# VH-VL binders against a6w1c8: the designs that were tried, part 7

Target 1, 192 residues: a6w1c8
Amino acid sequence: MSLSINAVARTQEGKGASRRLRNEGLVPAVIYGGETAPVSISFKDNELLKAVGTPGFLTGLVEVTVEGKTEQVLVKALQRHPSTGAVMHMDLQRAQADKAITTRVPLSFINAAQSEGVSKQGGRLTVESKLAEVRCLPANLPEVLTVDVIKGQLDQIFHLSDVILPEGVELVSLLKGEDHDQPIARIGKSKR

## First folded at step 26 (VH-VL)

Design d4
Fold by ESMFold2, fold request of step 27:
Structure d4 (fold): chain C 192 residues (1-192), chain A 124 residues (1-124), chain B 110 residues (1-110)
Amino acid sequence: as target 1 above (192 residues)
Amino acid sequence: QVQLVESGGGVVQPGRSLRLSCAASGFTFSDYAMYWVRQAPGKGLEWVAVISYDGSDKYYADSVKGRFTISRDNSKNTLYLQMNSLRTEDTAVYYCARGFTYDYLEGFYYFDYWGQGTLVTVSS
Amino acid sequence: QSALTQPASVSGSPGQSITISCTGTSSDVGDYNYVSWYQQHPGKAPKLMIYRVSNRPSGVSNRFSGSKSGNTASLTISGLQSEDEADYYCSSYTDSSTYVFGGGTKLTVL
């Protein structure tokens, strides 16, 4: 579905400015990519929370209007406050629906606690890569890629090839050959 | 496997204090936000408090704000709830629950693992 | 008080499908996809059954499904079994204010 949201241009940047914006009920964001310079914007926090909960907002084209000008973008990153879940930052990449994009997508490791390596063998999952670079059309961009580690054993290393890929999604590193099947996590001894 | 075990419940009089503990195992405790959720006898679930993965941020339901303090000791994999100025309406089973990680990558806005609960009874 | 409305009880016979509703507002269930469902047997801790409206954690039977329409989320249990007899709670995140729970629904398997 086509989605739209209004934003306000901003000229103040940096960590201090971002905290002040959030105190005013605004969420800082940036639009970048293509041949155009980055544009700093902000969203109203309640409007953004509604938008990110809408199907297709995080995985497809979004039309962002800034002072009467529209940009077709996709959500590249969304950061949330670790205690409240409040949206802290959002990164938007300029995109066209008929051209493939390359971007980084978060990895989610599921069932680690239930794996034999963790539950029976005293291991802990250590995530070595939190993101994977994908290539796909904007409409096929997933919110997250999953790695199911339920069968993981102590000392097991998981690689990019262990990622579950939706239709139309490629891992860029694997297109370069099997010697680019990088490690992404391991179940290892916890000595603390 | 993820385990959360609460302790420290009991019977106390109004105005007194209790400290609840939740021992965690089977996951990297210091990577997760942790929650306390309570359930009055015969009633539904009520969120009580949350603490960030490193303990730096804490949030409370209005019903307990100023009276309860959530804390954690990541070296002992233990979550705490200090409950001061207890009232009869605080009578409930108290659960600890695992929340979200520091990163965007996992489990926001739901509680995937819960302890078995510890009963707190506040009565004269 | 509960911010999400659930029926106090529902019942069904073994093998039937039943649906438990969870009605909120546009500020929670309607506008957001942050609805979760929990099952609680007597004397036991709650167990996550559904998250983000319709996702099922591993280890949860595919007889459980979630959906929403407008301001109402639904948990559907197909092929009802005696073990499904429990209390069921919905939960939602709101406009960044807090988590809210429904009042709970007691499911009785006849």
Scores: ipSAE 0.006, ipTM 0.505, lowest interface PAE 10.2, mean pLDDT 81
Fold by OpenDDE, fold request of step 27:
Structure d4 (fold): chain C 192 residues (1-192), chain A 124 residues (1-124), chain B 110 residues (1-110)
Amino acid sequence: as target 1 above (192 residues)
Amino acid sequence: QVQLVESGGGVVQPGRSLRLSCAASGFTFSDYAMYWVRQAPGKGLEWVAVISYDGSDKYYADSVKGRFTISRDNSKNTLYLQMNSLRTEDTAVYYCARGFTYDYLEGFYYFDYWGQGTLVTVSS
Amino acid sequence: QSALTQPASVSGSPGQSITISCTGTSSDVGDYNYVSWYQQHPGKAPKLMIYRVSNRPSGVSNRFSGSKSGNTASLTISGLQSEDEADYYCSSYTDSSTYVFGGGTKLTVL
């Protein structure tokens, strides 16, 4: 099930309008993509902040309701305030069922504690990447990608190629070639 | 090792100006947003100003807006704070701090490294 | 904006576990998981110890841990050591899109 959030359509555009919105506790955003014209919208600041903190909001499909109409979108870009990190603007891309999407998905490392490297060899799993960019149809978009490190040995480095890919899901980096198989985790000795 | 060293603090009278500097080392200075944070004696922390990694964005606390100017010289790995029209309430230890973000999805900036601070005393 | 509430001081013996509380409101600590903790030794630079309630930056001892319940965040220091004697400050994001800081807690190692 997609996450849901409400927005309000806005008619005024530009830097000035956006500033005014922000001053009113609103966050400007735009929905674009497909054959439909872009739609300028705004979110309530507090609601958006909570949404952003919700797993899957920034990495998964989101249902945005504007004036009673619901659209399925992906968060494609964020502008954050440099002092606080608060979202100042979002770009939301419409998801079309028949068109592949590209987005980052969280990585979940499982069985680290039971791995040889950790359980027997005294190692510790260090995560170097928490996200991976995937390409897939919206219907195939996973909430999380799993990396099973049960067979991990001390000093072993895990790569993108170690990710368990669901059907219909591709890792963008790997599509670029084997030389793009980036490290994502390591079992190493615990450092003080 | 990341190091931030503030300088330029001192005792000044109200209405006067002072310029603080923060020398950064041990990291790629131009990759990070930088902050000035102050702490009045016996009080909590208050962010004063922030400047983006390339200096294109600057923001100020309401308490200093219009009086303070933050700037940076990435070629010199130095952060500056020009303080004009100083007030007694500006008395504080001024820290420069590096903005930390693990990932844009993690969202918010933290202050992962701080300088030792430089004391600014505004008194008649 | 009002500062987060911390105890003025806490104390513990070496090897003990102590907890420092940071109490805010639903508009800051309660609503968001953006609590950070800073350690400051006398005359030294503050150091980030915990971010996002319970995450440790690289190089921070695993003796430091963070948690949150309701409007109260907590910093726990296990296996207390003399070097842990310092001031500790909490911080949280707020509904006003700003950060608020606690008043600080002085930790004394007995």
Scores: ipSAE 0.028, ipTM 0.569, lowest interface PAE 4.4, mean pLDDT 88
Fold by OpenDDE, fold request of step 27:
Structure d4 (fold): chain C 192 residues (1-192), chain A 124 residues (1-124), chain B 110 residues (1-110)
Amino acid sequence: as target 1 above (192 residues)
Amino acid sequence: QVQLVESGGGVVQPGRSLRLSCAASGFTFSDYAMYWVRQAPGKGLEWVAVISYDGSDKYYADSVKGRFTISRDNSKNTLYLQMNSLRTEDTAVYYCARGFTYDYLEGFYYFDYWGQGTLVTVSS
Amino acid sequence: QSALTQPASVSGSPGQSITISCTGTSSDVGDYNYVSWYQQHPGKAPKLMIYRVSNRPSGVSNRFSGSKSGNTASLTISGLQSEDEADYYCSSYTDSSTYVFGGGTKLTVL
């Protein structure tokens, strides 16, 4: 089930208004997408930070309730203060059941320790990409994508094409062509 | 291998200035936000300043605002901290640290690599 | 803001498991999953060992693990080795939109 969070509609716009909101412990955000006009909203900063810190919030469908109305959305952008990590703004895209969405999903690498490259050849799995961008209908959005590295040998490089894809899920990079099959992990010797 | 090497520390009197440098290697310097973090003798850690990957954004701790200036030269893979109007309470080991995010969407930074630090002593 | 509370020191024998606690409040450790741990050997650079409560950076031994319960985060080191002897610092995001660090824990391997 989708994560949920509450927001409040706001009418004031602009950089000044946003700064004032932040000073009041609120985080400005916008919901957009579909045939409905964009809606400016605000979150309580601490509540939002708790949510953002929850696995799946940034990579999955989220239910946002504004004035009693609930919408299913994806987090498409999040700006943080570079020194403190405070959330400054968030963009939320509406998800419609009949329209494909694009979002990043976590990669899970399994059986690394049991792989020949690690268990017998003294290698270590190094993850180069923790997320992969997918395209799918909202109902088909996976929580994680699995990469089984059980057959991994020393110095082997794993690519996006090695990801086990659920039905209805496509990797965006692979849709662009074979030359976009990017490396996502490698079994190699540990660096000193 | 990622390496950060601080330099420029020393003993100075209150009110004087000092400039620290951090030489970075082993990674694409221009892709990362960089931090200065300090540790007073026998005390914990305190972030001092941050600069974005391209230097367009700079932020400072309240304790150093108006006195310290963070900068970087990406062509030289070097981070700087200009310290003016130094105070005794600025005495600390100053570390250069690389900013790390779990992912760009989250945008929450951790300090995934640190230098060995350079000691700054402010005393009369 | 007050530092997170860590024990001043902990000790263990090689092969044992030890745990270092990091106690904050509901306004920092309790509220957020943004706890990190750093290892520092004498005269050496700090090293990130754990981020976001329980995640290990690449290259960090799986002997290091992190968890959180209530207002207390914990770093567990299993199969203790001599090279684990170091100072360990925890850190957390706070309601004040800042970071707070622990006072540090000295780990001695007997």
Scores: ipSAE 0.035, ipTM 0.655, lowest interface PAE 2.7, mean pLDDT 89
Fold by OpenDDE, look of step 26:
Structure d4 (fold): chain C 192 residues (1-192), chain A 124 residues (1-124), chain B 110 residues (1-110)
Amino acid sequence: as target 1 above (192 residues)
Amino acid sequence: QVQLVESGGGVVQPGRSLRLSCAASGFTFSDYAMYWVRQAPGKGLEWVAVISYDGSDKYYADSVKGRFTISRDNSKNTLYLQMNSLRTEDTAVYYCARGFTYDYLEGFYYFDYWGQGTLVTVSS
Amino acid sequence: QSALTQPASVSGSPGQSITISCTGTSSDVGDYNYVSWYQQHPGKAPKLMIYRVSNRPSGVSNRFSGSKSGNTASLTISGLQSEDEADYYCSSYTDSSTYVFGGGTKLTVL
């Protein structure tokens, strides 16, 4: 279910304060959204790194505990060090049960090996997009979206419209119109 | 084809300045963080400086802070390293490298393309 | 920060498999799966061979593979060829939000 991580409230703000935090092995972040005022917090960098490496942390609902209070949030923005890739800052949006959220969810392609294009025609599935942006209520947020490519033929291109959508979940791109049905994968000849 | 070509290296005396350039081609230069990495003769690799894709963020190794300045001109597909107050320990082959990330969710960078390097020799 | 520990040199005959070790600590190799390997021929720039412990960039031979156990990462080169003769460097992310390099290993193909 929901991942959890601990944070510490911070009072000092600004570029200088953030730099100091980072030098101390901490990562500044902010929780915002809803009727409650934004809260400045910090994470331990090593703990955050491990959390970030955990599937679903960046794409799903996360429980953040600050001074004994737990909030459900989504990671909305991530600033990374341009050299190391280390997280420099995070924006966390509070999830409200009655408010639709927008976030990216991982795509899972199933039955590729069994597809005619792969199994019989010698093709290989190439993934073009690993994530899809969805809109839904927090309670309906899926951990992963599935694309069944069992019927895939050689040279077939799969699109967002091929995604199996759970109840209450919409693909943001498709809401914009049919012209936004972007390709997400294809079965093509294996490049050896 | 991705190509990085360094230039501007040479022999200089301590305290002098030198400006290195790296000409990039074969990719959208403005989409990538760029790096300078140096290698002293017979030694290992050392990061020198990094600049974000739009030039808004710059970071330096402690050994060069206050002396070196990294910059870029995305309209010219060129990376620069201004080296001031050069020291003998700055002697090295200087490489420009392109930052590569495996996944934007992970966001950690590696060096997937390198230039041939340009030699900077600081000697009295 | 201290460099990761690599053997100074390794050797093998053509067709053989060799392994280069990269030993760090729990604060770098042991704690993270962000290990990379670079190949460098004499007078040439380094080339990324492995990233994220075991992933190969496009264009890198499948003869190169990476793994990690505990605080030690390993680069294995199978079917050794003369062109593989080079220096190899490992690198790892650290708790200090930086990267550390190994001292390098010279591979000789006999």
Scores: ipSAE 0.033, ipTM 0.629, lowest interface PAE 3.0, mean pLDDT 89

Design d4
Fold by ESMFold2, fold request of step 27:
Structure d4 (fold): chain C 192 residues (1-192), chain A 124 residues (1-124), chain B 110 residues (1-110)
Amino acid sequence: as target 1 above (192 residues)
Amino acid sequence: QVQLVESGGGVVQPGRSLRLSCAASGFTFSDYAMYWVRQAPGKGLEWVAVISYDGSDKYYADSVKGRFTISRDNSKNTLYLQMNSLRTEDTAVYYCARGFTYDYLEGFYYFDYWGQGTLVTVSS
Amino acid sequence: QSALTQPASVSGSPGQSITISCTGTSSDVGDYNYVSWYQQHPGKAPKLMIYRVSNRPSGVSNRFSGSKSGNTASLTISGLQSEDEADYYCSSYTDSSTYVFGGGTKLTVL
């Protein structure tokens, strides 16, 4: 388990170079943002595999050391092999603890089976959005946002405003106004 | 809830072919990677193949490469395994299993739901 | 083609705790936290009991727990019951992008 990982700068870029790196057990990544130029780096694939299995690595601040210089980053995007799940590429955003970031966080819908809409009224939960864009300080970035549908009724539509928000976390869409409170799920009649 | 039902098993002679199916229900099939895992009689489990959620990528165990082909039809919620050039060593119960989800944020590196399996016997 | 080593059998008395071991290498159990445990009753499909070393899926009793030390993962069953009698398999994702299973352990409740 580590919220710190070593990387090396890479001088080779492009699709051919990235494929060669992966064939050599290296995972290409890019650090971008802040006031400095983007840096192309690579991770040893086994070290990265260990890191992404560590709680907080994909959600919180990570310390990346590149040739003696340490940067605070957030995992912005992660490309995985579509059949095996192996990490193929990472995009890392520079983050400072005192500056807000914007990123997407998964939604988890809980208690659907126990709701009246599902348990007593023949409904089934249909998820329409699996992610929500949040704004928060890096330390407040949750791994997942929950939507508790325990009180859901048949034909009910759940919206972004139904998301349970931890302290310090805002939904970007809702900051734009009430007409951006989009649907994220509904309990509809199950066919059959 | 989640249900996976394999079919198409049977008795075949070595060198012949057989096609397995796995019917899925109770979840959005097109959001998940799907797996075949087999178990020879009296033996443990052996991973066979995996296919990505949209069918665009496939990966096989060395023991079956070049002989087996995994595929899926998301409009029918069905996973397939085409088994060619069958050998007696391929005799096993074949299970389909659900893998990770489309969004890459959960369900990695384990098999959370399994079918009941279908028996393939390769014998002369 | 098992890469993970499990004892062939273990036994325990009702109400007691037992532990099933799963030994791998640094390429799987040792350096990574992607160990899973599956329970299989005779004639039934495997059922996921533990994932990512120590997590329980919803609906799995808290009598089941998982842990890891070095290259060895462990499944512990407390308050042993007759229904726990089954085969248990460990599994791990590897840094060669494959999945490996243990050979299985038959648990007998005495």
Scores: ipSAE 0.153, ipTM 0.620, lowest interface PAE 4.7, mean pLDDT 84
Fold by ESMFold2, look of step 26:
Structure d4 (fold): chain C 192 residues (1-192), chain A 124 residues (1-124), chain B 110 residues (1-110)
Amino acid sequence: as target 1 above (192 residues)
Amino acid sequence: QVQLVESGGGVVQPGRSLRLSCAASGFTFSDYAMYWVRQAPGKGLEWVAVISYDGSDKYYADSVKGRFTISRDNSKNTLYLQMNSLRTEDTAVYYCARGFTYDYLEGFYYFDYWGQGTLVTVSS
Amino acid sequence: QSALTQPASVSGSPGQSITISCTGTSSDVGDYNYVSWYQQHPGKAPKLMIYRVSNRPSGVSNRFSGSKSGNTASLTISGLQSEDEADYYCSSYTDSSTYVFGGGTKLTVL
């Protein structure tokens, strides 16, 4: 089952309108992309707070219902209240089944504690990138990408090329060439 | 390695002021919201204040609102807590904690790194 | 006063599995997925063990797991070890844009 949230279309825009919406417990957002015009919407702030805490909402496909019609979207950008972290505005990009999308997907580093670098050589895994930018069709979008560090040794650096990729998923940086195989984690000397 | 080191605690009388500092290293300090959390002796944890990554916005627990001011100096990688009109109930270990970054789609609403704490004792 | 209710203490023998509960309301636990768990050894700072109900940060043993049912979140420690003896706090971010902590649970390893 896909993640979903209800929204209401809105016609009033701008900073003044956005401030009034937030004062009424509503969060402004925009759906854009594809072959159709952008749609200004709003979410109830308590419903959005629940949704953004749900695994996959910020990094995966979401169904947004506006006036009884559903759209598949990705969260492309969000603005958060700088002190509380509350979402103040969201940009949502339409996802079309036959068009590739580009988005960020979480990296999961597994088996670090069992690796020789950590368990026997006094190392500690340091994660340098928590997300990787992928390109795929919407149906192929993974919820998470795995990096298995079980064979990690002290001083080893893991790169984007070490990511386990499902079928149909490409890493955007690797499409630019081998010199864009950026480091994502390392096993280094542990500190006290 | 991420490190947070608090300083400036001590013994003060009620009604007086103290300023706490938290020196940050091992990460890009200006990317992160920062928090103060306190723990009274033998008691649990209590959130005190938060400041945005650029210092433009601040939020406080009701128990300290109007008396405490959180601030930061990103050029010195330092977080501050100005504590005015101190009360006996403010006696606690004060922890500096790292919050969320403006550039995360995820990773909000938890404190992933904490300092060692600095003790503030308010007694007559 | 704590907004989240935890038992004051829990004990277990090495090798056992124990669970620490954290009960709140729909506004702080039930409707939202922002529960975190912190371990605090005596005289030390809290350490993040679980965030967003069930996620483990890098460097935390897989013996620690988190879950939620209704208004109650749970921290489970399997294969209990003497080093697990500590205070454990749950916390949550609420719809009032504040953070709340539980009162803490002292885990004793017998």
Scores: ipSAE 0.153, ipTM 0.643, lowest interface PAE 5.1, mean pLDDT 84

